# Designs tried in a protein design chat: VH-VL binders against q9umr5. Part 88

Target 1, 268 residues: q9umr5
Amino acid sequence: SYKPVIVVHGLFDSSYSFRHLLEYINETHPGTVVTVLDLFDGRESLRPLWEQVQGFREAVVPIMAKAPQGVHLICYSQGGLVCRALLSVMDDHNVDSFISLSSPQMGQYGDTDYLKWLFPTSMRSNLYRICYSPWGQEFSICNYWHDPHHDDLYLNASSFLALINGERDHPNATVWRKNFLRVGHLVLIGGPDDGVITPWQSSFFGFYDANETVLEMEEQLVYLRDSFGLKTLLARGAIVRCPMAGISHTAWHSNRTLYETCIEPWLS

## First folded at step 24 (VH-VL)

Design kk16
Fold by OpenDDE, fold request of step 25:
Structure kk16 (fold): chain C 268 residues (1-268), chain A 122 residues (1-122), chain B 112 residues (1-112)
Amino acid sequence: as target 1 above (268 residues)
Amino acid sequence: QVQLVQSGAEVKKPGSSVKVSCKASGGTFDSYAISWVRQAPGQGLEYLGYIIPIFEAANYNEKFKGRVTITADKSTSTAYMELSSLRSEDTAVYYCARVDFDEYGSYGMDVWGQGTMVTVSS
Amino acid sequence: DVVMTQSPLSLPVTLGQPASISCRSSQSLVWRDGNTYLNWFQQRPGQSPRRLIYKVSDRDSGVPDRFSGSGSGTDFTLKISRVEAEDVGVYYCMQGTHWPRTFGQGTKLEIK
């Protein structure tokens, strides 16, 4: 039988968004038990990410316990960060494939239509003033805001991304790395036409330098220092990169070609 | 020089709800947070919660157990605080205050409304 | 929740004399960025609170230099070098580091 699949949604999202994905999985892997977690839906997805991590942890623990052979995670957008954190804090998870579906794994610094919708009166260049404050860090979107022009503020103020990345020292860094490395495969999915994740390479742990030049994963300090295990995962062949063009952010979970190419191979 | 102008005094019965408004005059609070604080007669200040209008998201003091709802209308630069299941102990002056996200990182409530008296009585 | 404790709660002062108000927090108010978000507010009779000091010692615009804030970690002080009649009111410390935000009990400054 197929391993259970757990799906975690993204910002302003819900389980309903994954109806097509469920159809695809059911068609190609009949009998698969798929659980789309209906937690922190809609506006509740703005709650602090650590709170979300705790909530999702409570939901996945029973599922994992019933699946001793392991489970697969499909985590979309903001959900990808939640899942990465989840795997970092859980010392007994049994995740075979962690599928990061268009997630801002290295953070967000976008000025896209999506962000303009969220922040109609603010430029991305000034969002650091809000996000890197005690007030802003109470919201999920600020928890992974990564301003390349204010690196010190990011490192000091980020309550989530900087920690799970091991960019800021903390007592749990070693343990979190160990826990995360329990994953069988890390499947990174994203693409240049996403339109929301900025830069889109963030889905592959790429990100801006101080000049907003995009550097790849292997050039990132978190990789070079192996702060949370990326270098180790790559070395053992556990990282899969699946870029795809022509897919908008809201279509990653509903595109059949994407599913067959990037998701299905890892649901065995 | 932004000013915050609040709605007028309210008299409510126990169990009912009250909604107080706070309008930014002479500017906007789109890039700020709006906090709500109350003060019972002869008592100190109590923080209820705040909203960051551009996020359209609020954070609440759990002490109020979900009775407080803070919203904002960016088009009118108006924030709202609704308190439900009113009790006599909710009788207080309710203030809105602006949190300034300036480059200096003040993050303090630098502009206050004039206050709205809410009286809860049977 | 962080408990803010002010002392004294009542402060009678002679005009022209100095005044000092203490504020202690139940835990450190130093945030991750190294800043300490401790504020002092003045509330004159019948008026809304007014911020005097932010980040422990920075004065708001228009606040007389006779007001000064100091302290670190969990212990903070507001000082008035020469009390004037217009200084009558209640003073509050507030922490902005931890959620939820919390105020001290207030210190009522009166003229003897």
Scores: ipSAE 0.915, ipTM 0.953, lowest interface PAE 0.5, mean pLDDT 94
Fold by ESMFold2, fold request of step 25:
Formats: C-alpha cells, sequence, structure tokens
Structure kk16 (fold): chain C 268 residues (1-268), chain A 122 residues (1-122), chain B 112 residues (1-112)
C-alpha cells in the first residue's frame, strides 16, 4: 500500500486546481489516500505565511497520526514555503518525501510576464519599500520577497523567509533544523520556462547575488553554513533535483510527463 | 503633492450598504497604501482597514466582523470602502488616508481625504 | 488590540506657554527593524487630521519646530514649546507597529 499524500496549494489557488494530479496518482498508485488541503483559498492565500502554517499544521496533524508509516507532501509554489516551515516547526512530523513543486524556496524577485498582469507598472526594484515595512509583512507575497540589492533590509524585516532559512538569529534555529532533517527526501522540481518564480532557480535553492548573477544552492550562504540542514541532506543523498523545461507555472500539477518523471518515483 | 478626494455625503437606512470612493491625484497610486478611518460625531478616530493596491490585498479590523470591504481600481487611482448591514452607530465621517512607503519608514498616513459624512437614520 | 491611552484628555493652555501630551501603549511599539512606529496627528476644528510627527520624534515637512516628540517603548510625549492660536484642536497618537492600527482617545487643546 502507498503512503498517504498531502497536497498544499499556492498563491491564488484552491484544491480544484489539483484534479489532474489526483487523477495521475489514482491511475498509477491505486488506493493512495490523497488529501488536497482546502485552506487559504484564493485571496486568503495572501494571509501572513505564519498564519497559513498554523492552519495547515492543524489540518495535517490528524492525517499524520492515522499514518504512522509516514506521509508524503506535494507542495506547490507558495505552498512549498508553507510546507518547509511545517517541517521545521513540527517536532512530530512523519514526512518521507517533501516534493517542492516550483516553489520560491530562496525567495522571489520577479518582474515576470505573469506578474505584469498583477503589477501593470514594473515595481520589483521598489517593492522592498512596501515589503520591508510592518504593512507589507502582513501579506504573504512580502513574507518571501527577497531583494538582492537590499539584503540588510531583508534580513531585518523578513518575518518568515529569513527565519526559516536561518539567515536571522532566532532561538528556535537548532530545533527547526533538527525537525527539518527528519524528512526522508527533499524533491526539488522547477524549470526555466516557469515564467513566475524569479529566478526560477529559487525552486532549487539558487538565488541572485548583488549583481543579479544566479548562484546555485551549493554557493548559497545558507547551504555553506548548513543553517537549516541543506548540506547535511545533500551529503545523505536525500536531495533530488528534477528540473524540466517547457512547463509554465500553472501547468506543473497538470503535466503527466512531469508527474511520471519527477513526482511518481517518490510516492512510495 | 498627492491629494485624496472622497465622494459626497450619504444618508442611508439601517440594514443597507454604503460605498465611499477615494480618488488619488498626484504621485504613483501603485506605490502606497490607502487606509480607511472613521470618526463618529464628537468621538475619536477608529481604524477600519487598508489596501495595498499593487497587491490588490486588504486587511480589515475584526471589530467590523466582515461588514467592511476595501477595494481599489488602479486604472482610475481610486480606492473604495463598502460597509454593509448599516446600523445607526455607523453614523460617522469616513476618511481615507495615504500610507507612503519612503526610505525613512514614515508609514504614518501623511495625506488625508476631506472626509465623507455617512448618516444612518430611519 | 494595542490600547493607546492619552493624558490629559482636555488641555487648556495660555498662549505662548508650553504644552505636553502623554500617550501610553499597552505593548511595546518597537518593530523588528528597531524602529518605533508612533505617530502624532492634529485635527483642527472642522478639518481632517494632519500628521505632525512620525517615528516618535521625526517632524513632518511644514510642521513648526515648536512641536517635538519623544519617548520609547510604551511611553511617548508630544510637546509644544510655545502654544499659538493656530494650535487649537484635538491631538491623537497612533501606533503603526501592530495590527490593527489604533489611536489614542484624543487630547483637546484649547486656549484659555
Amino acid sequence: as target 1 above (268 residues)
Amino acid sequence: QVQLVQSGAEVKKPGSSVKVSCKASGGTFDSYAISWVRQAPGQGLEYLGYIIPIFEAANYNEKFKGRVTITADKSTSTAYMELSSLRSEDTAVYYCARVDFDEYGSYGMDVWGQGTMVTVSS
Amino acid sequence: DVVMTQSPLSLPVTLGQPASISCRSSQSLVWRDGNTYLNWFQQRPGQSPRRLIYKVSDRDSGVPDRFSGSGSGTDFTLKISRVEAEDVGVYYCMQGTHWPRTFGQGTKLEIK
């Protein structure tokens, strides 16, 4: 029998968006219990990420309790940040595969074509003024906005990303790292044609330096210091990187080839 | 030199809704937030909520228990506040105010509209 | 919610004399970046509020230097070094650190 699968959606999303993924799992792994969490749908996905983490934690506890052999997480876009925080704050999680589906794990700094529909005027060089304020941090987008040209403001103001990355000192850093390291596999999925996650390598813990040159995961300070366990996981062979070209941001959970190549092998 | 101009006074019956507009001129509407504050006759100031137009995202004071909706139209540089299920105690002057995001962190409602009197009577 | 308490609520002052208004918050107003988002507003009779002071002590442009703010943590003060006739009105403190933003109850300054 297959471990239960818990699905966590992204920004402006809902559980219906995952109907194709559910079909793929049912066809390839019949009998798998799949729960798509129906929380913070649509505009509620703009609520502060710690509020979302709290709500999703309450929802996953009974599912994990009924599955002592473990569960898998499939977490899409913003949902991948929620799930990473869950793995850090839950000292009793039993997650085997954490599947991060095109998630901005190192943050977002994007004037992508998709975002131009939301932001008719390009604002990426100026969004730090909003995001690194008490007002901006009350919205999820600003909780993972990462302006490489204002790193000092990011480090001081971020209520979420700088904390779960261990980039700002906090009393729980050691415990959160220990909890995260209990995951069996970290499966990183994304690709250059995503069009929303900027840089797309954020899905693989890559990000811009101050010159907007993308540094890969192994060049990031959070990796080098092993601040939340990435170096340890990589050394254990527990990090799987599955890049795929040709997939737009809204299509990751509705592409069968992507599912069969990058997701299915980890749904033991 | 930002100015905020609000819609005119309204008289409403209990149980109805009111929608107050706040049009911004000058500055970049996408670069700041719009707050809504009310003042009952002879009373102090009470914060209703705000919107960040670039995110199309609002935050509401729970005291109003889902009766307030705040929206923005970026194409017209106009914010709106709608208060539903009106009661006589909702009689107040309703203000919009800009929150500017400058590098000095002033975030303090530096520009206010002229106010809109809403009277709930029957 | 953070409660903002002003004292006094009524302040009669002789022209040319100093005035002082106290504001106390129920929680620290220091945000994670180290700044304190405490503001002071003036509302003249029949007018919209006008911001005087932001971040405890920073004067807005066009605000006379006879207005000054001070304080830290939970205790704040607005001072007017020499009250002028144009200073008549109601003064409010407001905190911008915590959601929801909250105002003090107001201090009515009058010339005696």
Scores: ipSAE 0.797, ipTM 0.903, lowest interface PAE 0.9, mean pLDDT 91
Fold by ESMFold2, fold request of step 25:
Structure kk16 (fold): chain C 268 residues (1-268), chain A 122 residues (1-122), chain B 112 residues (1-112)
Amino acid sequence: as target 1 above (268 residues)
Amino acid sequence: QVQLVQSGAEVKKPGSSVKVSCKASGGTFDSYAISWVRQAPGQGLEYLGYIIPIFEAANYNEKFKGRVTITADKSTSTAYMELSSLRSEDTAVYYCARVDFDEYGSYGMDVWGQGTMVTVSS
Amino acid sequence: DVVMTQSPLSLPVTLGQPASISCRSSQSLVWRDGNTYLNWFQQRPGQSPRRLIYKVSDRDSGVPDRFSGSGSGTDFTLKISRVEAEDVGVYYCMQGTHWPRTFGQGTKLEIK
């Protein structure tokens, strides 16, 4: 019998977006209980990420309670950040596989035509002025905006990403690290043709330095300091990296080859 | 340089709605937020909500129980505030005000519209 | 909501004398970046509000240096070193740190 699967959607998303993923799971792992959480969909996905974490926590508690053997999380795009925060704040989670599906885990610094109304091309160098303010931090987009040219503002103003990354001191940092480390596997999925996540390596905990050169996960301070447990997880053999080219941002949950290669093996 | 010009005074009946416009000139409409504030006759200032036009995203004071809607049209550099299910207590001057996001973090309502009187009367 | 309490609510002042307006918040106005987003506004009779001071003590352009702001945490003060006839109006403090943004009740400054 397969562990239940909980699906957390991304920005401006709904449960319908995951219909193909649900079909793949049903066909390959019949009998799997799959729950796509229908919270904060559409415009509600702009609510502050901590508000979303609170709501999703309330929804997952009864599911986890009914499955003492564990559950799996599949978390897409912005939803991957919600899930990572969830793993940090829940001292009683029983997540085996956390599958991060093209999520901006180290933040976003992108301006693409595909999601222009979210990440406008002409504004990326100045968006920090909005995002690192009390007004901007009241919206989810700004909760993970990460301007590599204004790292001091990011570190001081971020209400969400700098905290869950352990980049800013806070009284819960040790407890959150302990909770996160209870996950069985961290499965990182993304690719160079995503077109929205910028840099795409953010899905693998890579990110820009001040010159916009991408440093990989093992070169990041949060990894080197093991601030929330990445180095420990890698040493434990618990991190799976599954990059795949040729997939655009909206297609990660509707590609059969991606599912079979990167997702299915971790849905025990 | 930035100027905010609001639509004219309105007289409305209870239960109807009103939509006030706020046309911005000067500056870059995508680079700031537009706040809405009201002032009943002889009373103080009350914050209704704001919009960040580049995100097309608004935040609302829940005291109005979902009666307020704030939108923006980037092509005309115009913000709108709509208040529905009007009551006599909604009689007030309605102001729009710019929130500028500068390097020094001045994040205030530094430029105000002239105000729009909305009278709710049977 | 953060409650902003002004004192006094009515302030008669002799021309050329100093004036002081107090504003107290129900919780700290220090935002996570270390800044305090406390503003002061002036509303002259028949006019829209005008921002005088932002971030506790920073004057807007065109605001005379006889206006000064001070304070920290939850206690703030607007001072006018020498009141002039043009200073007649209502003064509001406002906090921009917490949602929703909130104003004090206003202080009506009059020349006596």
Scores: ipSAE 0.812, ipTM 0.911, lowest interface PAE 0.8, mean pLDDT 91

Design kk17
Fold by ESMFold2, fold request of step 25:
Structure kk17 (fold): chain C 268 residues (1-268), chain A 122 residues (1-122), chain B 112 residues (1-112)
Amino acid sequence: as target 1 above (268 residues)
Amino acid sequence: QVQLVQSGAEVKKPGSSVKVSCKASGGTFSEYAISWVRQAPGQGLEYLGYIIPIFEAANYNDKFKGRVTITADKSTSTAYMELSSLRSEDTAVYYCARVDFDEYGSYGMDVWGQGTMVTVSS
Amino acid sequence: DVVMTQSPLSLPVTLGQPASISCRSSQSLVWRDSNTYLYWFQQRPGQSPRRLIYKVSDRDSGVPDRFSGSGSGTDFTLKISRVEAEDVGVYYCMQGTHWPRTFGQGTKLEIK
């Protein structure tokens, strides 16, 4: 029998967006219990990420309790950050596969045609003024906005991303690392044609340096210092990188080939 | 020089709703936030919530849970506050105020509207 | 909610003399960037509030230099070095560090 699967959606999203993913799981792994969490839908996805983590934690506890042999997480876009924080704050989680589906794991620094109504083209260079303030940090987009040209402001103001990345000192860093390392596999999915996640390599823990040159995961200080366990997971053989070209941001959960190649093998 | 001009006084019956406007002139409306604060007669100041127009997203004081809605129209540089299910204790002057995201970190409420008196009486 | 407690609530003062208003918060107002988002507002009779001080001690443009702010953590003070007739009104502290933003009860300054 297959472990239960918990699905966490992204920004301005809802559970309906995952109907095709549910169909794929049902067809390939019949009998799998799949729960798409119906929390923080639509505009509620702009609530502070720590508030979302708290709500999702309350929802996953009974599901994990009913499945002592483990569960899998599939977490899309912003939802991948919620899930990573969840794995850090829960000392009793039993997650085997954490599947991060085109999530801005090292942050976001970009506007796109798909989000132009939220991020006008002139906003990228100026959004740090809003985001690195007490007012801005009360909204989810600012919790993972990562301006490589104002890294000092990011490190000092971030209420979420710099903390879960271990880029900023805090009293829970050691415990969060320990909890995160309980995961069996970290499956990273994304691709160059995503069109929203900027740089797209953020889905693989890559990100811009000050010159907007992308440094890959293994070149990041958070990896090199093993600040939350990436180096340990990689050495353990627990990190799976599954890039796929030709998929736009809204299509990751509705592409059969992507599912069969990158997701299905990890839904034991 | 940013100015905030609010809509005129309103008299309302209990159970109804009120929508107060706050039109900004000067500056770039999408670059700041608009707070809403009220003051009952002879009383202190009470924070209702704020909106960041570029996100089209608002944050509300839980004390007014479910009764307050704050919106913005970027094309007219106008913010709105709507308070529903009015009660006599909602009688107050309602202010809008700018939050400026400047390089000094000054932020909160550097420019205030003139205030809008809302009276709730049967 | 962070409780902001002002003292005194009523402050009669002799013209030309100094005045001091205390504001205490129920928790630290130091935000993660090391800034302290403590504000002072003045509300003259019949007027909208006016910001005097931001970040504990930074005076807004056009605010007379007889107004000064000080303090740290949870304990803050607004001082007026020489009270003038136009200073009558109600003074509020406010914290901007925590959601929701909260005000003190107000201190009514009067010339005695």
Scores: ipSAE 0.842, ipTM 0.928, lowest interface PAE 0.7, mean pLDDT 92
Fold by OpenDDE, last read:
Structure kk17 (fold): chain C 268 residues (1-268), chain A 122 residues (1-122), chain B 112 residues (1-112)
Amino acid sequence: as target 1 above (268 residues)
Amino acid sequence: QVQLVQSGAEVKKPGSSVKVSCKASGGTFSEYAISWVRQAPGQGLEYLGYIIPIFEAANYNDKFKGRVTITADKSTSTAYMELSSLRSEDTAVYYCARVDFDEYGSYGMDVWGQGTMVTVSS
Amino acid sequence: DVVMTQSPLSLPVTLGQPASISCRSSQSLVWRDSNTYLYWFQQRPGQSPRRLIYKVSDRDSGVPDRFSGSGSGTDFTLKISRVEAEDVGVYYCMQGTHWPRTFGQGTKLEIK
């Protein structure tokens, strides 16, 4: 039998968004038990990410316990960060494949049409004032806001991304790294036509430098320092990168070609 | 100069709901958060919650057990606070106040509305 | 929740004399950015509260220099060097570091 699949949704999403994905999994891997976690839906997805991590942890623990052979995670958009944190705090998870589906793994510094209402063009350069405050950090979108022009503020104020990245020292860094390294495979999915994740390379742990030049994963300090195990995972062949063009952000979970190419191979 | 102008006094029956408005003028609404604080007669200040209009997201004091709903209309630069299942203990002056995300990192409520008296009586 | 405790709750002061109000928090108000988000508000009779001090010791524009804030961690103080008649009212400390935001009980300053 196939290993159970746990799906974690993104910002403002619901389980309905994954109806096509469920159909594809059922068709290609019949008998697979797929659980789309119905937590923090809609506007509740704006709650602090650590709160979400705790909620999702409570939901996945029973599923993992019933699946001693292991489980697969498919985590979409903001959900990808939730899942990475989940795997960092759980010392006994049994995740075989962690599929990060168009997630801002290295953060967001977006100014796209999709997020324009959240990040107006006139505010992008000043959003750090909101996000790197006690008030801003009480919302998920600020928990992974990564302003490349205000790195010090990011490192000091970020309550989530800077911690799970090991960019700011904390007493759990070593343990979280150890826990995260329990994953069998890290499958990174994203693409240049996403239109939401900014830069789109964030889905592959790439991100802006101070000049807004996109650097690759291997150029990032978190990789070079192996602060959360990214370098170690790559070295043992546990990282899979699956870029795909021509897919908008809201289509990653509904595109059949993407599923067959980037997701299906890791559901066995 | 930024000003916050609130709606007028309300008299409500127990079990009903009240919605107070707070209109901002003289600044950029999207750069603020709007907090709501109440003060019962002769008592201290109590923080209800706040909204960051640009995110259309609010944070609530759990003490109110979901009875408070804070919203904002960016097109009119107006924030709203709705309190449901009103009780006599909810009788108070309700204030809106600006949280300014300025370069100084002051944040705290530097501009206050004039207050809205809400009386809950049978 | 963080408990803010003010002392005294009633403060009668002779005109021209100094005044001091203490505010203690049940836990440290230092945020991860090393700032301390402690505020002092003044509420004159029949008026809305007015912010006097932010981040422990910074005065708002228009606030007389006779008002000063100090402290660190969990212990904070508001001082008035020379009390004037217009200073009559209730003073509140507030913490902005932790959720939910919480106020002290208030200190009522009156002229003897």
Scores: ipSAE 0.929, ipTM 0.964, lowest interface PAE 0.5, mean pLDDT 95
Fold by ESMFold2, last read:
Structure kk17 (fold): chain C 268 residues (1-268), chain A 122 residues (1-122), chain B 112 residues (1-112)
Amino acid sequence: as target 1 above (268 residues)
Amino acid sequence: QVQLVQSGAEVKKPGSSVKVSCKASGGTFSEYAISWVRQAPGQGLEYLGYIIPIFEAANYNDKFKGRVTITADKSTSTAYMELSSLRSEDTAVYYCARVDFDEYGSYGMDVWGQGTMVTVSS
Amino acid sequence: DVVMTQSPLSLPVTLGQPASISCRSSQSLVWRDSNTYLYWFQQRPGQSPRRLIYKVSDRDSGVPDRFSGSGSGTDFTLKISRVEAEDVGVYYCMQGTHWPRTFGQGTKLEIK
């Protein structure tokens, strides 16, 4: 029998978006209990991320309790940040595979045609003014907005990303690192043709320096300082990187080849 | 030079709804937020909520939960506040006000509309 | 909700004399960036509110320097060094640090 799978959706998303993923799992791992969490869907996905984390935590507790052998998480886009926070704040999680499906793990500095409806290109350089304010931090997008040209404002104002990355001191840093390190595998999925996650390497813990040059995960200060356990996980072989070209942001959970290559191997 | 111009006064029956508009001019609508504040006759100021138009997302004071809807139309630089299930205590002047995300961190509420009187009467 | 308490609620002042209005919050107004988002608004009779002071002590453009703000944490003061006839109205403090934003009850300033 297979470990239960819990699915967490992204921004402006809902459980219906995962119907193809559910079918793939049913075909390859018959009898697997798959729960797509139907919380904070649509516009509710703009609620503060810590509020979403608390709500998803309450939903996953009974599922984990019924599966002492462990569970798997498949977390898409913004949902991957919710899931990573869950791994940090839950002393009692039993997650084996954490599958991060094109998630902005090091933040978003979006200047993309898809996100242009929400963040017009002419505003990318000014969005830090909204996001690094008390008003902006009341919305999820601003909780992981990461302007590489205003790093001091990011570090001071971020209520979420700077904390879970260990970029801002807090009293729970040691406990959160310990909890995160209990995960069996961290599976990072994303690709250059995503079109939304900017830089797309954020899905692999890469991000821009001040010159907008992408530094890979192993060049990031949060990795080098091992601030939340990323270096430790990599050293024990627990990080799997599965890049795939040719997939747009909305297609990660509906591409069979992606599923077979990057997801299926981790659902035992 | 930013100016906020609101729709005219309204007289409503209990149980009905009202929608107040707030048209912005002289600035870049997508660069700020719009707050809604009311003042009952002879009373102080009460914050209803706000919208950030680029997110098309609003935050509401729980006191009005389920009765207030705040929206924005970026193409016309206009924000709207709709209050449903009107009661006599909703009689007030309703103001829109700009939240400016400037370099000084000043934020709310540097420019106010002229106010819209909403009277709820049997 | 953060409660904002003003004192006094009614303030008769002789023209040309100083005025002082106190505002106290039920919680600290210091936000994570170390700024304090406390505001003072003036509402003249028959008019919309006008912002005078932001971030405790910063005057808006066009606000005379006879208006000054001070305070920290939970205790704040608006001072008018020499009251003029045009200063008649109601003065409100507001906090912008916590959701929902909340106002004080108002202080009605009158010339006696």
Scores: ipSAE 0.819, ipTM 0.918, lowest interface PAE 0.8, mean pLDDT 91

